# VH-VL binders against q9h9l3, part 3

Target 1, 176 residues: q9h9l3
Amino acid sequence: PRKMVAIDCEMVGTGPKGHVSSLARCSIVNYNGDVLYDEYILPPCHIVDYRTRWSGIRKQHMVNATPFKIARGQILKILTGKIVVGHAIHNDFKALQYFHPKSLTRDTSHIPPLNRKADCPENATMSLKHLTKKLLNRDIQVGKSGHSSVEDAQATMELYKLVEVEWEEHLARNPP

## First folded at step 24 (VH-VL)

Design bb3
Fold by ESMFold2, fold request of step 25:
Structure bb3 (fold): chain C 176 residues (1-176), chain A 124 residues (1-124), chain B 108 residues (1-108)
Amino acid sequence: as target 1 above (176 residues)
Amino acid sequence: EVQLLESGGGLVQTGGSLRLSCAASGFTFSDYAMTWVRQAPGKGLEWVSAISGWGSTTYYADSVKGRFTISRDNSQNTLYLQMNSLRAEDTAVYYCAKAPWEFDSSGYYYFDYWGQGTLVTVSS
Amino acid sequence: EIVLTQSPGTLSLSPGERATLSCRASQSVTSDYLAWYQQKPGQAPRLLIYFASSRATGIPDRFSGSGSGTDFTLTISRLEPEDFAVYYCQQYDDSPYTFGQGTKVEIK
């Protein structure tokens, strides 16, 4: 069977008025939650807004950050051929300037059985924080110091495991 | 099992046209970018063209720009190469090949599965 | 464009021997965007290595890739009879995606 990883990214504001979201941290964990990759990443353009309150990214993190093109190659080397789990993962792929095959992508923000377990409408988009609290009894993204992409990737994998058997069978019966 | 099967090759005169097809199976066709690579008899490999999973982005080698058009029909799992204004130097075996992802805005593609190839011979 | 130069042009070896194939790029290849392919006469190319050192699915562990920047190597630790073929490197760092001219590995 295919190996599975979970990914989470943090973005900063670049471009006009800092409205473009550019990758500044990426964390990848394996099925067991072990960290395979966790790097601060230097965007190729000027950072206008570090968005620290949500991203956790500060100027000092960028001093030794891996340049985007190099980091992207490292990340894609890990992701290629694997089932990749994320939360609202389209945003992560957009920041990577890359889209993983849909048949190998799992998005915990859009899995009806997961919403059902959380007593949420099956078609609603639920936040990672909300699902993690309801289904894992854990608080993530606490305080005003920003998110931890390692913590978020680990939570995402644990959430997927709750529905993995059912959802993988569903996808096998209903190919994308 | 991933399978790619080219067809439509043959003998054409200089200035002529030919359309190649590549039938795909064993994977979700629209999830992956596709490409054409050619090999002149006794020569090495030359990249020709690539197309994203849904066809929104196409790339061409300078040697074929304006003469060749890559396209795909995801409902039929088929990749096409329309070749116009053919020249003697276009004589080659044409391979279709699959990239490992659907779209890369930077255009970074290697080719994990290849078809058997179809021969195009351009003569006077 | 990035030009890839392979050496040697031909490598004559016996089964069981170690083969070392070189690919040199005219410019640094970012993030090891370098692949290796095997091609036997009358057959399609077969992907061996991607990202300079990652082995493709189903490729035996006797094949390994290494290198970065401008200097890349494909190693076959112990040649098997089926390994006598032409080998190509390919960069996918910048368009156009270019291939090396090939190294033929033949039976001595």
Scores: ipSAE 0.373, ipTM 0.780, lowest interface PAE 3.9, mean pLDDT 90
Fold by OpenDDE, last read:
Structure bb3 (fold): chain C 176 residues (1-176), chain A 124 residues (1-124), chain B 108 residues (1-108)
Amino acid sequence: as target 1 above (176 residues)
Amino acid sequence: EVQLLESGGGLVQTGGSLRLSCAASGFTFSDYAMTWVRQAPGKGLEWVSAISGWGSTTYYADSVKGRFTISRDNSQNTLYLQMNSLRAEDTAVYYCAKAPWEFDSSGYYYFDYWGQGTLVTVSS
Amino acid sequence: EIVLTQSPGTLSLSPGERATLSCRASQSVTSDYLAWYQQKPGQAPRLLIYFASSRATGIPDRFSGSGSGTDFTLTISRLEPEDFAVYYCQQYDDSPYTFGQGTKVEIK
């Protein structure tokens, strides 16, 4: 069976008024939640807004951050050929400037059975925090220190595992 | 198993046109960018053109810009290369090659699978 | 464009010997966006290595890639009869994506 990994990225604001979301941290975990990758990443453009309250990224994290192109290569080495699980993962891929094959992508923000299990509308977009609390009875993204991409990636993988069998069967019958 | 099968090659006069096709199977065609790479007889490999998974973005080598058009029909799992104003230097085996991912917003890629190629000969 | 120069042009070896192929770039390929291909006569190229050192699926472990920046190497630890072919490097860090001119590994 194809290996699965979960990914979560943190972004900072670049460009005019900081409206461009640029990759500043990426974490990848395996099926068991073991960290395969966790690096701070230096955007190619000047950071205007660190978005620290959400991203957890501070200026000091960029001092020895991995240049974007290098980081992207490192990340792609891990993702290539795998099923990639993420939450609202299109944002991560956009920031990464990489688009994983849709057939090998699992977005926990768009899995109706997962929402159903959480007593949420199937077609609604629920936050990772909400789903994690509801289904895993775990609090993530607490405090004002910002998100932990490792924690978020691990939570994402665990959420997916709850519906993996059903969803994989669904996808097999209904390929995207 | 990934399979790529080129067709449409042949002999054509200078200034003429040909349309190459590549039939793909064994993978979700629309998930991947596709490319054409050519090889002149006894020579090396030359990247020719590429197209994103849904055809939104296309790329061309300078040597073929304005003359070649890459396209795809995802409903038929087929890649095309329309070649117009053919020149002698266009003589080559043309390979259909699969990219390992989608590059609609970024065009960095290698070629993880290749067809067996189709020969295009342009004569005066 | 980034020019890739492979050396040697021809490598004559016997089965069982070690083959070392070089690919030098005119500019740094900092992200290691470099691939190696094998092509046998009358056949299409086959991907061997991507990202400079990652083996493609199904590629024997006797093939290995190394290097960074401007200098890359493909190593065949012990040549098998089926390994005698032309090998190409290719960069995909910058457009246009260019290939080396190839190294022919022939039987001595």
Scores: ipSAE 0.866, ipTM 0.928, lowest interface PAE 0.6, mean pLDDT 95
Fold by ESMFold2, last read:
Structure bb3 (fold): chain C 176 residues (1-176), chain A 124 residues (1-124), chain B 108 residues (1-108)
Amino acid sequence: as target 1 above (176 residues)
Amino acid sequence: EVQLLESGGGLVQTGGSLRLSCAASGFTFSDYAMTWVRQAPGKGLEWVSAISGWGSTTYYADSVKGRFTISRDNSQNTLYLQMNSLRAEDTAVYYCAKAPWEFDSSGYYYFDYWGQGTLVTVSS
Amino acid sequence: EIVLTQSPGTLSLSPGERATLSCRASQSVTSDYLAWYQQKPGQAPRLLIYFASSRATGIPDRFSGSGSGTDFTLTISRLEPEDFAVYYCQQYDDSPYTFGQGTKVEIK
C-alpha cells in the first residue's frame, strides 16, 4: 500500500527587505508520528530576517545547518512516491522549490470535511493551531519562541487521519 | 498501469521536419514533467528536451536548441516534439519519458517510465 | 557539464555470479542525484535505482545501489539469465542531465 507522510517547514526572510521566504527547517513524520527527518537548513542566500518569533530560527541554528541543495535531495528522497500531508502545504513546496504531484498531496487547510468537523465554514482556511485545539484537544505553537515543525507535522497527520477514509474516497472519485 | 506510446518517426532528408507524438495513460498527465531522450544506433542515451506539467517551462539540450520544440496537450494526454532543420546526427530512437514529479526551476529528476521509442532516420 | 564514466565497458560473467558496476562522476553529485537503468536489446531503458540506493517499484532485491560524491556502484548479487543487458548511470544534479556510456553485462 502507498505510504503517507506529513511535512512541516519553517522559513526565514531572504531577498530584498527579507520578503522572500526561504526554507530553514523541515520536519517529516510517518503515519504513526515517528520522525523521519528533522533538520535545520541553510538557505543558499543571505538571511535578512530570521523571523524568530514565528520560525523559531536563530543564527546559531544555521552554524551547522545542512545546505539547501543537500537537504532538498534528502527531503525529496523521502517524499517521492508517497502521499504527502501538510497544512497550507503550497508554502512548504514553494520554499522547497518543488511541487509534489497534486494527486499525492493532502492539504489540511483545504479539506471541507475537516472544517465541518471543527464547526468551521467548509471553504475557510483555518489555522493549524485552531484545528488542533478544536479536534485533538491539544495546544500547539505555545509561547513566543516560535513553532516546532515536528509538533506541527505530527498534529497535521493526526488531523488528516480524522477524515482520511472519507477524503481518500472522494479524491479517488474526483481526481485533482 | 503507466503507458507511453511514441509515434511519428520515419525517414526524412537532411533539412526536413518531423513531428513526434507520445500518448500517455495510467497517470494524471498534468502532474508530471515529460521529457524526450534519444539514442543513436549503437550509442548511449542523450537527454533532448523537457517540459513542465502545464507547459510553462521548457528546456532543451544545446544540440537541438532553436531546431526542436517540445509541447504538450493535457486535454489529449499527448506530448509532442517538433523537429525542424534535421541533421544526420539527429538519427536516433526517440524515447518519451516521465519524470516522477512536476519539473521545478532546478529540474532535479530521473525518469521512472519510458515509452518503447520511435526511430527517426535522417538521410543525406 | 558532469561527465559520467562507467567501468568496466564490458563485464563477462556467468549466471549466479555477483556483478559490480562502477559509475564515476567528473564532479561531486549532490545528495546522490544518481539513477541506474537497465536496457535489454530492442527495449527501452528501465529504471532500477534512484537517489543512488533506492530501488524502483518492482525491481528485485538482488539489485542494489551504493556510493556518494563521485563514486557510485550498482551491484547484482546473483545474476539471473534476464540480467544480461546494458546498464547506464544518470546524474540529475546539474543540467544537462547526463548518462554514462554504459556497461554491458554479458554471458561468459
Scores: ipSAE 0.041, ipTM 0.673, lowest interface PAE 7.8, mean pLDDT 88
Fold by OpenDDE, last read:
Structure bb3 (fold): chain C 176 residues (1-176), chain A 124 residues (1-124), chain B 108 residues (1-108)
Amino acid sequence: as target 1 above (176 residues)
Amino acid sequence: EVQLLESGGGLVQTGGSLRLSCAASGFTFSDYAMTWVRQAPGKGLEWVSAISGWGSTTYYADSVKGRFTISRDNSQNTLYLQMNSLRAEDTAVYYCAKAPWEFDSSGYYYFDYWGQGTLVTVSS
Amino acid sequence: EIVLTQSPGTLSLSPGERATLSCRASQSVTSDYLAWYQQKPGQAPRLLIYFASSRATGIPDRFSGSGSGTDFTLTISRLEPEDFAVYYCQQYDDSPYTFGQGTKVEIK
């Protein structure tokens, strides 16, 4: 079986009004929750909005941040050939300017059995925070200091593991 | 197993047209960007054109811009290269090559699988 | 564009010997977005190395890539008879993607 990793990214706002989401941190964990990657990343454009309340990113984190293209290479080295698990992962890939093969991607925000297990509508988009609380009885993204991408990636992996067998079988029977 | 099979090559006169095809199998075709790379006889490799997984984005080498058109039919797992206004310098083996992922607007990739190529000969 | 220059043009060696191939970039490939390919006569290129040092699936351990910035190296620790071929480096750090002119590894 293919190795699985979970990814979570934090983004800051760039562009004239800070409406462009740019990668500022990326965390990757393995199946066991061990951190494989966790780096602050310097966007190629000037940061207009750090979105600190949500991202946890502060100006000081950018002082020694890894340049975007370098970070992307480091990240892709890890992701290549893996099944990549994430929550609303399209946003992460967009920020990375990279799209992992869909057939090797698992988005916990779009797994009906996971929602069902959480007593949520199967076709609804539930937050990572909600699913984590409901299914893992754990609070994440607490406080005003911003999210922890490591914590979020770990939670994402744990959530996926709850439905891994069922979902992988489903995908095998329903290839794209 | 990944398989790429080019076809459509042959002899064509200068100014003529030719359409190459590449039949893909062994992977989810639409998940990956595809590319054409050519190799003139006894020469090195030259990137020609690339197309995103769903064909929304295309790229061309300056040497072929305005003359070549890359396209794909994901329902048939086939990549195409329409070559118009062919020149002697276009004579080469044309390889269909798979990218390891889907590229964004910036484009960056190597080629993890190659077809055996199809020979295009442009005569004066 | 980034120009890749490979050296030597031809490398004549015997089976069992170590081969060292160089690829020099006209400007820094800062992301290590560099790949190596092997091409045997009459065959399509085959991916050997990506991201400068990552070995592609199925590639023997005797192949290794190293380097950063402007200088990259492909090493074949002990040449096998099937390793005599042309080797190309390729950068994908900046458009357009470019290849080196190739190094031919031939039997001495």
Scores: ipSAE 0.869, ipTM 0.929, lowest interface PAE 0.6, mean pLDDT 95

Design bb4
Fold by OpenDDE, last read:
Structure bb4 (fold): chain C 176 residues (1-176), chain A 124 residues (1-124), chain B 108 residues (1-108)
Amino acid sequence: as target 1 above (176 residues)
Amino acid sequence: EVQLLESGGGLVQTGGSLRLSCAASGFTFSDYAMTWVRQAPGKGLEWVSAISGWEGTTYYADSVKGRFTISRDNSQNTLYLQMNSLRAEDTAVYYCAKAPWEFDSSGYYYFDYWGQGTLVTVSS
Amino acid sequence: EIVLTQSPGTLSLSPGERATLSCRASQSVTSDYLAWYQQKPGQAPRLLIYFASNRATGIPDRFSGSGSGTDFTLTISRLEPEDFAVYYCQQYDSSPYTFGQGTKVEIK
């Protein structure tokens, strides 16, 4: 199996006025879309805003949520040594207080060939939802239940697979 | 293949200064935090200092704070340790060690690759 | 700081025997942020285990790590001649990143 995983995180608001984005759920899938990790995570600080309409996180999800420090360890164990695919993945890493090596990171929000394939400007930042609809003819993040990090991670992986060969060749010729 | 090569060690008098270098190859240097770990003769290992890959955030053991300065030149794939006000207890083999990832504030890391070390001897 | 105490100080064994090394922490290592290193005479340390039980790349199967909380173990199922060395545990749960004092595995 390929040493490639896709990650998606959901964040809630903590700190003053809830402006701090804290990790509340993390999902990791393998190359085939199988779920390797999917846990609700308890932030170290009081949650001010669950951001439910986007995050899908509710208070009930935090009752048995994995403490952040423990979850972080579990996640890092999975990511170590892997190529990590994500969408706007910097936000996920920031929430994790962890940064994967750039050379082993693939951000589907910054892959020009992917945008081109979707008839979007190559240097534009497109949403995961938009790219998924255009390229996979699949609707994600629908309804009022909020995002599914598993669904988003799977979509991200599928999108990357569309341009994997071309992009990996590009990166090989143009290492960061 | 990951390679780390330390240099700059030697004999120095108490109160003196040395600058250690570590030449890195075989990986994208700027993607990883780097560290110095030392080992006094016949003793165990002691973490000395660390620096993040991107922001250059630095961390120090209490035993060297105010005296040692860790830095890096990502354009040269080189890690440095400026050691001032050296003491006898600073006598050790100094290892350059690579972290498995990058961090700016988490500070949680082990050392997946080590150089062969450079000996620093501080005498009165 | 978290103090790591390794035991025994010296382990005298013969090739082919099983080696069990202990590393005890003065405080709980919450996320299994515990690594093991091997150091042979005149050489730099080499990473064996990370996150308490994960073998580093290229490390033989005879090396295994286990444990959680305050009690960690490195096991060498069947000692090879090249395994006689000093072994260190290291925690990265909190700064400063401390090492155990080491266990010397020597030939009987």
Scores: ipSAE 0.828, ipTM 0.915, lowest interface PAE 0.6, mean pLDDT 94
Fold by OpenDDE, last read:
Structure bb4 (fold): chain C 176 residues (1-176), chain A 124 residues (1-124), chain B 108 residues (1-108)
Amino acid sequence: as target 1 above (176 residues)
Amino acid sequence: EVQLLESGGGLVQTGGSLRLSCAASGFTFSDYAMTWVRQAPGKGLEWVSAISGWEGTTYYADSVKGRFTISRDNSQNTLYLQMNSLRAEDTAVYYCAKAPWEFDSSGYYYFDYWGQGTLVTVSS
Amino acid sequence: EIVLTQSPGTLSLSPGERATLSCRASQSVTSDYLAWYQQKPGQAPRLLIYFASNRATGIPDRFSGSGSGTDFTLTISRLEPEDFAVYYCQQYDSSPYTFGQGTKVEIK
């Protein structure tokens, strides 16, 4: 079986109006929740909006941040050949300017059995915070200091573990 | 097991056209960017063109821009290369090659699986 | 574009010997975006190494890659008869993707 990792990224705003989401932090954890990667990342363009309230990113974090191109390489080395678990992971991949094979991707925001387990509509898009509270009885993304991408990645992995067997069987029966 | 099988190569006159095909199996075809790489007889390798997995974004080497068109049919697991206005310098074995991931931007490709290639000979 | 220059052009060795192949880039290749391929006569290239030092699936551990920046090396610790072939390096740091001109490892 392939190794499994979970990923979560924080983004800042770049571009003329800060509407472009640029990668500013990336965290990757293994199946056990051990941190494999956690780095602040320097976008190639000037940061217009740090989005600190949500991202947790501040100017000081960018002083010694890893340049984007270097960070992407480091991240890709970790992800290659693995099953990658994330929540609304398309946003992370977009920020990375990289897209993991869909067949090896698990998005906890689009797993009906997970929503069912949380007493949510199966076809609804639920937040990581909500699912984590409902299924793990844990509060994440608390306060105004911003998110912890490590915490979010760990929560994502734990959520997936709850439905891993069922979902992997489903995917096996329903290949893309 | 990943398999790539090229076809459509042959002899063509300068200015002519040829369409190459690559039949893929052993992996989820639409998940991966695909590429064509060519090798002139007795020479090295040259990247020719690439296409993203599901969006179909295309990329070309300067040497073939405006003349070659890469495309794919994900329902048939097939990659294509339409070659127009062929030149003598286009003579080469053309390899179908798989990227290790999907990449919707230029760059960052290496090739983890290759077909056996199909020979294109352009006579002057 | 990034130009990759491989050396030597030809390496004549005997089975059991150590082979060291060099690939030099005209400018720095960031993030170790460098791959190595093996090509035998009449066959397609085969991926050996990616990200400068990662062995591809099924590649024997006698193959190893190292280096960073502008200087990269492929090492075959003990040559097997099936290792005599042409080896190419390739960068994917920037478009267009470029290959080295190749190093031929031949039997002495």
Scores: ipSAE 0.825, ipTM 0.913, lowest interface PAE 0.6, mean pLDDT 94
Fold by OpenDDE, fold request of step 25:
Structure bb4 (fold): chain C 176 residues (1-176), chain A 124 residues (1-124), chain B 108 residues (1-108)
Amino acid sequence: as target 1 above (176 residues)
Amino acid sequence: EVQLLESGGGLVQTGGSLRLSCAASGFTFSDYAMTWVRQAPGKGLEWVSAISGWEGTTYYADSVKGRFTISRDNSQNTLYLQMNSLRAEDTAVYYCAKAPWEFDSSGYYYFDYWGQGTLVTVSS
Amino acid sequence: EIVLTQSPGTLSLSPGERATLSCRASQSVTSDYLAWYQQKPGQAPRLLIYFASNRATGIPDRFSGSGSGTDFTLTISRLEPEDFAVYYCQQYDSSPYTFGQGTKVEIK
């Protein structure tokens, strides 16, 4: 069976007015939730907005952060050939300037059976925090310290596992 | 099994045009960037052009810009290379090659699968 | 552009011997964005190594890649008869994607 990993990224604001979302942290976990990768990443451009309240990223985290280009290589090495699970994963891939094959991508923000299990509209985009609370009875992204990409990646994987069999069968019958 | 099969090569006069095709199978075609790489007789390899999987963003080597056009039909699992204003130095075996992933940039491609190639000969 | 220079141009060896192929870049190739290919006469290139040291699917473990920065090496620990071919390195650190000129591994 193909190996599965979950990914979550944190972004900071760069460019004029800090509107460009640049990768500043990436976490990857395996099927069991073990951390395969967790690094702070230095954007190629000056950081204008750390977005700390959401990202959890602070200036001190950038002191020894891995340069973006290097981090990208490290991440791609891990993702290659895997089924990649994420939540609203398009944002992560955009920040990585990389897009995993769609056939090997699982976005928990776009899985109707998952929303159904959470008593949410099937075609609605629900937050990771909400789904995690409803389906796993777990609180994530709590406090003022910002998100934990490791925690979020682990939660994402656990959510997917709830619908894995059904969704994989669906995808087999309905390839993207 | 990944299969790439080029066709359309042949003899063409200088200034002429030729359209190459590459039929792909064994993978979800639209998920991957595709490329053309050529090899002149007895020479090394030269990247020619690339196209993204679903956005259709195209990239070209300076040597072919303005003359070659890469395109794809994802419904037919086919990659194309329209070659216009052909020159003698364009003589080569043209390979279609699969990228291992999709990028929004042209900066990070290697080629995990190659077709058998099709020979293009440009003569005066 | 990044120029890749392979050496030697030709490597004459016998089956069972160790082959060491060099690929040197005119400037640093960051993130080890370096691939190696094998090409036999009349055939298309085949991917051997990506990210400088990762073997592609189906590639025997006698093939290994190493190096960083400007110096990269492909090693064939024990040459098999089917390993006599031309080998190319390729960088994908910067556009345009450039190849080395190739090293021919021939039978002594």
Scores: ipSAE 0.812, ipTM 0.909, lowest interface PAE 0.6, mean pLDDT 94
Fold by ESMFold2, look of step 24:
Formats: sequence, structure tokens, C-alpha cells
Structure bb4 (fold): chain C 176 residues (1-176), chain A 124 residues (1-124), chain B 108 residues (1-108)
Amino acid sequence: as target 1 above (176 residues)
Amino acid sequence: EVQLLESGGGLVQTGGSLRLSCAASGFTFSDYAMTWVRQAPGKGLEWVSAISGWEGTTYYADSVKGRFTISRDNSQNTLYLQMNSLRAEDTAVYYCAKAPWEFDSSGYYYFDYWGQGTLVTVSS
Amino acid sequence: EIVLTQSPGTLSLSPGERATLSCRASQSVTSDYLAWYQQKPGQAPRLLIYFASNRATGIPDRFSGSGSGTDFTLTISRLEPEDFAVYYCQQYDSSPYTFGQGTKVEIK
């Protein structure tokens, strides 16, 4: 069987009025939640809005951050050939300027069995914070100091494990 | 398990046109970027063109830009290369190749699976 | 564009010997976006190495890649009769993607 990893990214605002989301941190964990990668990343464009309340990114983090092109290579080397788990993962791939094969992608924001376990409508898009509280009895993203991408990646992997057997069997019977 | 089979090669005169096809199987075609690489007789490899899987964004080498058009039909698992205004220097074996992922902007591709190639000969 | 220059042009060795193939880039390849391919006579290329040092699936461990920046190396630690082929390096750091001109490895 293929190896699994979970990914989470934090973005800052670039471009006109800071409306473009650019990668500023990426964390990758293995199936057991061990950190495989965790780096602050310097976007190739000028940062207009650090979005610190949500991203946790401050100017000091950029001083020694890994340039985007180098970080992207490191990240893609880890992701290649693996099942990648994330929450609203399309946004992470967009920030990486990369789209992982759909057949190897698992998005905890769009898994009907996971919503069912949380007593939520199967077609609803649930936040990572809400799913983690309901299903793992844990609080993440506490306060307004910003998210931890390590914490979020670890939570995402634990959520997927709750439905992994059912969902992997479903996907095997219903290829995209 | 991954199979790529090129067809449509042949002899054509300078200034002529030819369309190459590549039939793909053994993987989810729309998940992956696809490419054409050519090899002139007795020479090395030259990247020609690529196309992303989902959005169909196209990329071209300068030597073929404006003359060649890459396209794909995801419902038929087929990659195409329309070659117009052919020149003697376009004579080569044309390989269809698969990238290891899908990508909607300028890609960083190596090629993990290759077809066996189809020969295009351009004569005056 | 990034030009890749391979050396030597031809490498003639006996079975069991170590082969060392060089690939030099005209500009730095900034993230190890470099691959190696083997092409046997009459066949399509086969991927050996990606990201400068990672072996592709099914490639024997006698093949290894190393290097960064402008200088990259493919090593075959113990040459087998089936290893005679042409070897190409390829950069995928910037468009246009380019290949080296090849190194032919021949076995006596």
C-alpha cells in the first residue's frame, strides 16, 4: 500500500490590496503524526498583508525563511507518489502552484462519512476546528494568535484515520 | 501497467501538416500532465510541448511555438500533437510521455513513463 | 535557457567496474530539479533518477545520483552487461526543459 502524509499550509497576502494568497509556511506529517517538514517560506512577491490573526506569520519569520522555489522542491519531493491528506486541500495546492493527482488526494472537508460521524449534513463543508472538536474532543486554533500548521496537519491526519477503512474501500470501488 | 502508444507518424513534405496521437491506459489520464519529446536520428532528446491534465493549459518550446498545437481528449484518454508548417529539422521520433503529477501553471516536469515513439520524416 | 553538457561522450568499461557520468549545467539548477534517463538501443528512455538523487521505482540500487547547483553525477557502482546504453540528464528547473547530449556506456 501507498504511504500517507498530511499537509497544511499558512498563507499571507500578496498582490493588489493583499488579496492574492501566497505560501508562507508548510507542515507535513506522516501517518503517526511525526513532522517530516516544517518551514517558513518566503514568497517570491512582496508581502502586503501577513494575515497574522489567522496565519500566525510575522515579519520576523521571513528573515531566514526558505525561498519559495527551494521550499516547493523540498515539499514536492516528499509528496510525490504518496496519498496526501488535507483540509480544503485545494487551497494548499494552489499556493504550492501544484495539483496532486486526485486519486491520491484526501480532503477531510469533503468526506461524507466523516460529516456523518460528526452529526453533520453529508454535503456540508465543515471547518477543521469544528470537526476536531466534535470528533476528537480537542481544541485547535485557540485564540487569535494564528494557526499552527503542524497542529492542523496532525489533526487532519487523525480525522482521516476515523474514516480511513471505509473511505479507502469506497474509493477502490468507485475510482474517479 | 501504464501504456502510451503513439501513432500518426510518417513521411511528409516541407510545409506540410501531420497530427500525432497518443493512446493512454493504466492510469487516470486526467490526473497527469502529458508531454511530447522528440529525438532526431542519431541525436539527443528535445522537449517539445506539454499540457496540464485538469485545465488543459499548454506549453511549447520556442522552436515549435506557433506551428504546433498540443491538445488532449480526457474522455478518450488521448493526447494529440497537431504539427503545421513542418520543416526538415522537425524530423524525429516523437515520444509521448507522462509527468508524475497534474499542474495548472508553468510546470516542473520530469517524465516517469514514455511511449515507444512514432517517426516523423520531413522531406523537401 | 539552461544548457546541459555531459561528459564523457563515450565510456568504455569492463563488467564490475564503477561508471561515473557527469552533467554540467550552464546555470545553477536551484532546487535539484534534475533527472537521469537510460535509453537502450531501439527503446524509449527510462527514468532512473529524479530530484538529482532519488531512484525511480524498480531501479537497482547500483544506480545513484548526486550533485547540486551546476554539477551532477550519475554513478553505476558495479557495471552489469545490461547497463550498456545511452544516459541523458534533464533539467526541469526552467522552461525550456533541456536534456544533455548523452553519454554512451559500452561494455566489453
Scores: ipSAE 0.345, ipTM 0.776, lowest interface PAE 4.5, mean pLDDT 89

